VHH binders against TATA-binding protein-associated factor 172 (BTAF1). Designs and how they scored, part 2

Target 1, 176 residues: TATA-binding protein-associated factor 172 (BTAF1), of Homo sapiens (Human) (o14981r1278to1453)
Amino acid sequence: AFLNKYKLHGILCDDMGLGKTLQSICILAGDHCHRAQEYARSKLAECMPLPSLVVCPPTLTGHWVDEVGKFCSREYLNPLHYTGPPTERIRLQHQVKRHNLIVASYDVVRNDIDFFRNIKFNYCILDEGHVIKNGKTKLSKAVKQLTANYRIILSGTPIQNNVLELWSLFDFLMPG

## First folded at step 20 (VHH; from K4 with E109D A110S)

Design M4
Fold by OpenDDE, fold request of step 24:
Structure M4 (fold): chain B 176 residues (1-176), chain A 124 residues (1-124)
Amino acid sequence: as target 1 above (176 residues)
Amino acid sequence: EVQLVESGGGLVKPGGSLRLSCAASGFTFSDYAAAWFRQAPGKEREFVSAIWHGGDTTYADSVKGRFTISRDNAKNSLYLQMNSLRAEDTAVYYCATGSYIYPWQEGVDSFDYWGQGTLVTVSS
């Protein structure tokens, strides 16, 4: 994948729908496969496999999990649908080791930020990522605590012509 | 290749203090979670403390308030400061790390790489 090769962060602004999701899944699957192969070959820590995270609206978490299951073998991507009440999410935290992809809503990530900020991710994908355009919200601050090798924002809506809003997005993509 | 080497073990009296070190090669502690485990004679290996990717720390109930885990990124080392040592703290202490380590997962099977261990003996 282009982003992996050049270690770039980016915004995908293609039309909404299955296209962006599928493209993202392909990128994730390809990179996870590649890292696994490189690690098997080199045993270098920098190639060590890492989980990925998809953050999206709550209405789309199930969709992401379903699409991953449809297009990708569990050998490459094994998604965890990280949802439900706090008690359920605690249970999911104990079984997450069996998975290399977590799919969670923005609110869930915000609420469980202590959990997520302590994970090193390979990819962090923000679906409908324009929701963090306001850098002053609790949500945007929580999301910006996430750590990943690669960060992608998916948005089907035109980004508003506001420098501060754009800055907030870029701050996520390129922290520091 | 990932290599972990523990040091700092020894004989101490009850109530004493000891600082363990774990030096890593081919691995960067700041990128991943790391933990200390211990195995007493005739007992199973048990969790002692962990420092997770984000820097948060967890401790076994038996060592809370007495032990402190930390890391030095410049030295690429993991530490365990052990205070108010007790006879029951006697064990071989192991440094551990790995991939796909999620927060609060304190099981032995959650970690992939282990050091050779360093012996801590607490005796009067």
Scores: ipSAE 0.716, ipTM 0.869, lowest interface PAE 0.6, mean pLDDT 90
Fold by ESMFold2, fold request of step 24:
Structure M4 (fold): chain B 176 residues (1-176), chain A 124 residues (1-124)
Amino acid sequence: as target 1 above (176 residues)
Amino acid sequence: EVQLVESGGGLVKPGGSLRLSCAASGFTFSDYAAAWFRQAPGKEREFVSAIWHGGDTTYADSVKGRFTISRDNAKNSLYLQMNSLRAEDTAVYYCATGSYIYPWQEGVDSFDYWGQGTLVTVSS
């Protein structure tokens, strides 16, 4: 809430990881709801809706979709589970108008980066974001092509005191 | 408020060229996909070309190689350079954009905001 009010990016680190998904869902739902309400009332350009993206390990994409559905009405957050082989992912792209949140794995985002880099996101959340700590990997370079108003890294793993690791995370949070 | 205004239409001989412009206002134009559609007399509105947030472009098969879409984000303007025009290109051309338009959607129902259109007539 504090980061959004001052338009800051941030790293959400929860040593146990027990609450970070719910906190992220609250942030997404709250801001999307506020922007949609303000846009409907005033037609202010700053509030014109944009989708959000969650990028996570492939084993967690289903969990994210389930948690959003459990804790949030689809009126406020309606996730698209962007998964499957390339032909299925192309088919999923036709469903996008009904959804304001995309949930995808890191490998899928890397493989389909042309699709994702052509979307401006409201929030881009990297779950287990330590995977981009090495800024030279293909995965890190792909993820850094994503554009968003707000960027959040979730990690249950402590960030080491390593300048290159911190720099890579910081580079994502403050895109040039 | 979101507003789109097309210009540049007119009468052109077959084989000629026209450049259409669309001035966008009331939003950060570069954050959203933008597209040209056209509607010939008695026909449904059809996709012509789109430019996406990241700068990639798509085209209907009927215009590939002849039309070029571009966007000037500093001027909030969308353009369509139409070359080698044919009688079948005669239509009202519309500029469109919207929320939640994901690559590579080209359906009319995917776009929320439309201009009033500019008429292009290709005739001898």
Scores: ipSAE 0.539, ipTM 0.819, lowest interface PAE 1.4, mean pLDDT 79
Fold by OpenDDE, look of step 20:
Order: sequence, then structure tokens, then C-alpha cells
Structure M4 (fold): chain B 176 residues (1-176), chain A 124 residues (1-124)
Amino acid sequence: as target 1 above (176 residues)
Amino acid sequence: EVQLVESGGGLVKPGGSLRLSCAASGFTFSDYAAAWFRQAPGKEREFVSAIWHGGDTTYADSVKGRFTISRDNAKNSLYLQMNSLRAEDTAVYYCATGSYIYPWQEGVDSFDYWGQGTLVTVSS
């Protein structure tokens, strides 16, 4: 993918819908496939497979999982629908190793930040990422603890009128 | 190529302390989870401690409060400070890392890079 090749982070500002989701899935699948092949061949640390994370509204987690299943073979992306009550999520944490994509809601990520912040992700995609425009919220702070090689924000309203809000988004994309 | 080399093992009396080191090459500990395992004679290799990507640590119940795992980014090294050592701590200690490790995954099969091990003997 273009973003991967140039190690770019970005905001996808297209209309909300299948377009951005599909583009994201293609990026994820392509990179995961590429990394897996390179690692299999070279065993270089820089090529180590890493999982990806999609963070989205709770109403969209199932949709993401379904869409991934429709457009991508499990060979490339095997999504884990990381949802449910805390007891269920604990169970999922012990089963996550067979998955290379985690789909979770913002609130779940916030609540289980201790788990998520201890994972190095390949991609971290924030669907409806404008929700972190306020950098002072617990949610924003939690999300910004996530580490990933590549960060993508999907939003229909990426342009913010407030400089601080815009900065919050960029802070996620380019931490440090 | 990923390489792990343990050192610091030796003979120590019960109640004593020992510090193990693991020097890494081909990758950086700061970027990946790392763990200590140990294998006593006639026993299976067992989890001792891990430091996960985010820096959180996990310990086996048998070593909690006595052992401390840490890493030095500058030296690209992993450490295991072992205090209040007991006879049952006698084992070959291995450092390990992996390419695809999620937090709290303490199984041997979760790690795919291993050092040669260093022997720790606790005896009076």
C-alpha cells in the first residue's frame, strides 16, 4: 500500500461507508501478507508479524468483522471481535494469539488499555477517529497509549475548526 | 538474526541473590515482549517472568515478590534480579522473545527465540 511504502500515517476523509472500510481492509491485508512472507523468508526482526487494531464505535465492530470476512481470506486477516463483558474479554485475551486483527470499540479499548498498550500493532485504525479530537478526555489519552507502525484515522469530518482538536488528531498520528 | 545470550548464573546459598542478564542482538527488547523461563532437572520448562511491550510485567506465583524483571534499552539487555533464592529455584534459566506475542501469554509456545540458558544452583 502507498501509505506503507512511504511509512506515512494519514487521515482518510472519504464519505463514510464501504469505501473507507474496504480501503482499510485492503491495506491491512496487503501488509500482513507481505510481512508474513518476508518474515518467513528472512526471519528478520523488522519483518516480524504484528497484529493490527481497528477501533470503532460499538455499533460498527460487528460490521468491521463481517466486512473483513467478506473481502479478505482468513489467511491474511483473521479478525477477533473483541467485545462483551469483562469476563468474556478476559477469555478473548487468552485466545487472541490466533488472530492478527483485533476489532474493538473505543470504550472497550479504553477499559482494557492495559492489555492494548502492551501490544505493538502494525496498523492502528481509528474509525470515526474524530472522537479523539478532544485530547483531554480519558478516551483520547487511552487511545494515544497505543503503539503502531502505522496509524490511520477514518472520519467523515476530519477537518476541525479548532487547532487544538486538529492537533489532537495529529498527536495520535505522529506521537512524540 | 535474532540472538539471545544469558549470563549471570552460578552457585548461591539459600536466601542469596543473583542477577541474570540476557544480551540481545538482531532486535531490540524495547520493541518486543521478553520473558524468563526456567527448567529444573527432570521438569518441564516453566514461565518465570515477562516484560511486555508496554513495559508491564508478569511473574509466576512462585517468584512474586522475590524476582524482578527489567530491561535496559541502551544495552539492549534483559535482566532478572533474583532475591531470597530457594533450593527450588535451581534450574537453567532462559531468556526468550517472540515475533507475535500478546500480553499475558505465558506459554513456552508463545516464544520462538531462546537463549542457550544459564545455570542457577541454589544450595547450602
Scores: ipSAE 0.724, ipTM 0.876, lowest interface PAE 0.6, mean pLDDT 90
Fold by ESMFold2, fold request of step 24:
Structure M4 (fold): chain B 176 residues (1-176), chain A 124 residues (1-124)
Amino acid sequence: as target 1 above (176 residues)
Amino acid sequence: EVQLVESGGGLVKPGGSLRLSCAASGFTFSDYAAAWFRQAPGKEREFVSAIWHGGDTTYADSVKGRFTISRDNAKNSLYLQMNSLRAEDTAVYYCATGSYIYPWQEGVDSFDYWGQGTLVTVSS
């Protein structure tokens, strides 16, 4: 709530793991619903609808889509499972208009970064965000091209007291 | 309230140039895709060019190499520099944007907000 109110970004760490997914879904659904309602009523620029993005390991993309469908009506969050070989992903790009949430793996986002960097997101959530701890990798550099109103890193692994790891995560959270 | 206002249209001889402008207001213009479309007499509205959130641009084949789209985010303005104009470029030109416009969608039905249009006539 605090992060959204001041348009700040944050890191959610939960050693138990499962609570952060549900908590993130609640944040996404609540803010998307609020923005859509306020925009329809007031036409405030900050409320004009924008999609959200979840980036996660490839083994978790289906889980994220399933959890969203389990806990949230599609009128509030309608996820697109952005996966598959390049030809399938191009087909999915033509379908995203019908969706307000994209769920994709890290490698897929890196491979299709031109598509993703040309979208402004409401939320960008990095699940298992430790993958960008090394700021020099091609993956980290690609992910840092993403833009969003709110950025959240989820990790089941405690963040080490390593200044380079913290700086890489900070660079993503506070671009510029 | 989202508003788009085009200007800069007029009469130009073949081979000439025009620069169209679109003033955007009521939203953070740089967060969204912006595009130019045109509608010639008796034809359907067709895609001309778009600029996407990340700064990439796309063009219809018929205008590539002759038209240049640009955006000034500080001024909330979209531009179309039109060079080497031809008679077939005669049309009303529209500025367009919307929510949930994803790369590289160029269909009319993908855009939610439209200006009133500015007429470009290419004739001697």
Scores: ipSAE 0.537, ipTM 0.820, lowest interface PAE 1.4, mean pLDDT 79
Fold by OpenDDE, look of step 21:
Structure M4 (fold): chain B 176 residues (1-176), chain A 124 residues (1-124)
Amino acid sequence: as target 1 above (176 residues)
Amino acid sequence: EVQLVESGGGLVKPGGSLRLSCAASGFTFSDYAAAWFRQAPGKEREFVSAIWHGGDTTYADSVKGRFTISRDNAKNSLYLQMNSLRAEDTAVYYCATGSYIYPWQEGVDSFDYWGQGTLVTVSS
């Protein structure tokens, strides 16, 4: 059912590479398309289109944008590569309106948290999300300020059996 | 269906104060960005103030320090406290919300839902 009372949250552990990225892109594209159709039909507030966010290491931001462009028409996903120095990012903030997906690095999200925390996201995907396993870091605290209907952590590394680290991840997935 | 209904407009003296209200239905105000716009006679509709999803606020330079936007979650309402009113503040004030609203986007076209407006007249 499209209108799900319960938010979808989860950790996707898969082999490193295109697999988890492609899966994520498919989920994003499918849901954005479905959401748009449902909103067009019902005009219900809970169906309003919302943008999605992919947070990843800086080395992967371009990759995400490229992969989205490769596998998904801009009709479904129109990614914004949110990168560059602060002056550039300010310009991008004024251009973001036509985009329904933002791709940004962890550090950029941390630095521009005032911008990102004021967006209600449909999906928030943390690629290599184990980087927030330490809940005491500025990065972890910033990421946990993000708001999304669906929160997904992607990780190619096994989650260690550390209660505190696991808790930090789950705190992101299910805040409060 | 999303509906916005403004109230609180009226005649006020220069230097006076007025509080506008916007009652929302069909959605939860606290989950979405909302804004006030105004349109003076013979002029285009212009941005006044916004409260974004995260609760941060933005103001047009012309009203900064004089106007305050706020929301009451319990009442599902948006407010605009207007102090030190000037003749140039005379306009129809509109409440607005929408989907896909990114912060700092102050354009009229960024908002999809509008109220009917409430007239504010500042005159001696």
Scores: ipSAE 0.703, ipTM 0.866, lowest interface PAE 0.6, mean pLDDT 90
Fold by ESMFold2, look of step 21:
Structure M4 (fold): chain B 176 residues (1-176), chain A 124 residues (1-124)
Amino acid sequence: as target 1 above (176 residues)
Amino acid sequence: EVQLVESGGGLVKPGGSLRLSCAASGFTFSDYAAAWFRQAPGKEREFVSAIWHGGDTTYADSVKGRFTISRDNAKNSLYLQMNSLRAEDTAVYYCATGSYIYPWQEGVDSFDYWGQGTLVTVSS
């Protein structure tokens, strides 16, 4: 709630019970619902709807889509499984209406960064985010081009050095 | 509320230039896709140009090389510089935006918020 109020970024470094995926889904669904309610009431620009992005290893993209479907009505989160060869991904780009959440792998985001950098996201979630701890890789440079109101990094191994490396990346991902 | 107000239309001779402006309130142009459309009498509203969040631009084939879309984030305004105008460019020009407009979606149905339009007439 605190990160939402001040539009701060966060790192989920440990699993505090329900698993990082479910915690993230709750954060996404809750904030999207709250923004919709505040926009209806106030018409503030910060509340006008924006999509969210989950970036994860390719083996987990289907899991993310399945978990969102299990725990959320599509009225609140309607995920797009952004996957496949380039021709299929271009087709998916033309079908993205009504989706407020994109789920894609790291390599797909890197390959299609021109598409993703042209979207402002509400949340950008990096699952297994330690993969971009080295800021010099092409993958890390691509992820740096993403913009979002909130950025969350999920990791199963919250070691102090990993946190400092992720804080360095977090600093590069912060707008301004 | 999201509101868009176009200005800068008028009468211009073929080969001339004109700059359209769209002032926005209730949202930030840089966070969303923004576009110009036009509608000639008796015709459907058609895509002219868009600028996407990251700054990339797209243009209808009929205006490529002649029109330039731009955005001023400080003034929260969208512009269309129109050069080498032709009689077939005569139309009411609209600025547009919306939620969940993903890059390269240039259809009228993709845009939710529209201005009232500004008339551009290109004639002798």
Scores: ipSAE 0.548, ipTM 0.823, lowest interface PAE 1.5, mean pLDDT 80

Design M4
Fold by OpenDDE, fold request of step 24:
Structure M4 (fold): chain B 176 residues (1-176), chain A 124 residues (1-124)
Amino acid sequence: as target 1 above (176 residues)
Amino acid sequence: EVQLVESGGGLVKPGGSLRLSCAASGFTFSDYAAAWFRQAPGKEREFVSAIWHGGDTTYADSVKGRFTISRDNAKNSLYLQMNSLRAEDTAVYYCATGSYIYPWQEGVDSFDYWGQGTLVTVSS
């Protein structure tokens, strides 16, 4: 993918919906496939397969998982629906190694940031990522602890021309 | 290619201390999780300690409070400081890393790169 080749991060603010989701899924699947092949061939650390993360509103976590299942073979993407009460999430943490994609809500990521911040992700996609526009929130601070090779923000709402809000988003995309 | 080389093993008396090192090549410890495992004679390889991507650490109950895992990013090395050593700590100690390393996944199968191991013998 283009973003992968050039190590680009970005904000996708165009019409949201199935199109953006599908596009994201294709990017994820393609990159995961490519990394797997390269790693198998070269055994280079930089090609080592890494999981990806989709963070989205709680109402969309199931949608993401379903869409991944519809459009992508489990050979390429095997999503984990990381949801439920804390006890369930603990259980999921112990079986996550079976998956290469985690789908979780913002609140769940925030609550379990100690888990997520200890994962190096290939992609980190923030669906409806405008929710972190306020950099002072616990949520924003948590999300910014995530580490990924590639960071993507999906948002269907216009981004306000507030410097602080923009900075918060860019801080996620390009930390430091 | 990823290579891990352990060192620092040896003979030590009970109550003594030892520091193991794992030097990595073709791999950057600061970017990934790494762990120490050990295998005693006639026993299965068991988890000792891990340092996860974010820097958090976990320990087996048997070594908690006595062992400390750390990494030196500049040297690209992993360490295991072992204090208050016991006879039951006698084992070959392995450094490990791998792909798809998730926190708290302390199983052997979670790791796919291993060093040759270094022998630690605790004996009076």
Scores: ipSAE 0.729, ipTM 0.876, lowest interface PAE 0.6, mean pLDDT 90
Fold by ESMFold2, fold request of step 24:
Structure M4 (fold): chain B 176 residues (1-176), chain A 124 residues (1-124)
Amino acid sequence: as target 1 above (176 residues)
Amino acid sequence: EVQLVESGGGLVKPGGSLRLSCAASGFTFSDYAAAWFRQAPGKEREFVSAIWHGGDTTYADSVKGRFTISRDNAKNSLYLQMNSLRAEDTAVYYCATGSYIYPWQEGVDSFDYWGQGTLVTVSS
């Protein structure tokens, strides 16, 4: 809530992990609803609808989709489970217009980065975001091509004290 | 308020060139996909070219190699450089954008906001 109010980015650390998912869903749903309502009323360009992206380990993509479905009606947050082999992912690309949230794994985002880098997101959430702690990996370089109004990293572990690893996390949060 | 205004249309001879412009206002143009469509007399509106948020471009087969789309984010403007024009390029050209247009959607129904159009006539 605080980061959205001041257009800031951040890292959420939570030992329980499941609290981070709910907090993130509340942030996404609240801001998407607010932007849609203000856009309809005022036509402010900053409020014009944009999709959001959750990037997470492949074993968690289904969990994210399920949790969103449990807590939100589709009018506010309607997720697309972006998964499967390349043929299926191409089919899903034609369906994205009906969805305002994409949920994908890190390896899928890396493989399809040309698709994802050509979308401006409202939120980009990296669940288990410690995977980009080494800024020189192909994965880290791919996810840093993502553009978003707000960037959030979720982690269940403390931020490491390696200077390059810490800087890589902050570089994602503060692109440039 | 989202507005798109095309300009630069006119009469040209076959083999000639034109540069179309689209001025966007009321939103941050670079955050969204933008496209040119055209509608020839008696025909349906058809896709010409698009530029996506990340800067990638797509083209209809009929215009590849002859037309170039570009966007000036600082001026909030979209351009279409049309070279080697042919009689079949005669049409009203429209600038279009929308909220949830994802790569690589090129259908008319994918775009929500349209300009008034600018006429291009290619004739001897």
Scores: ipSAE 0.520, ipTM 0.814, lowest interface PAE 1.4, mean pLDDT 79

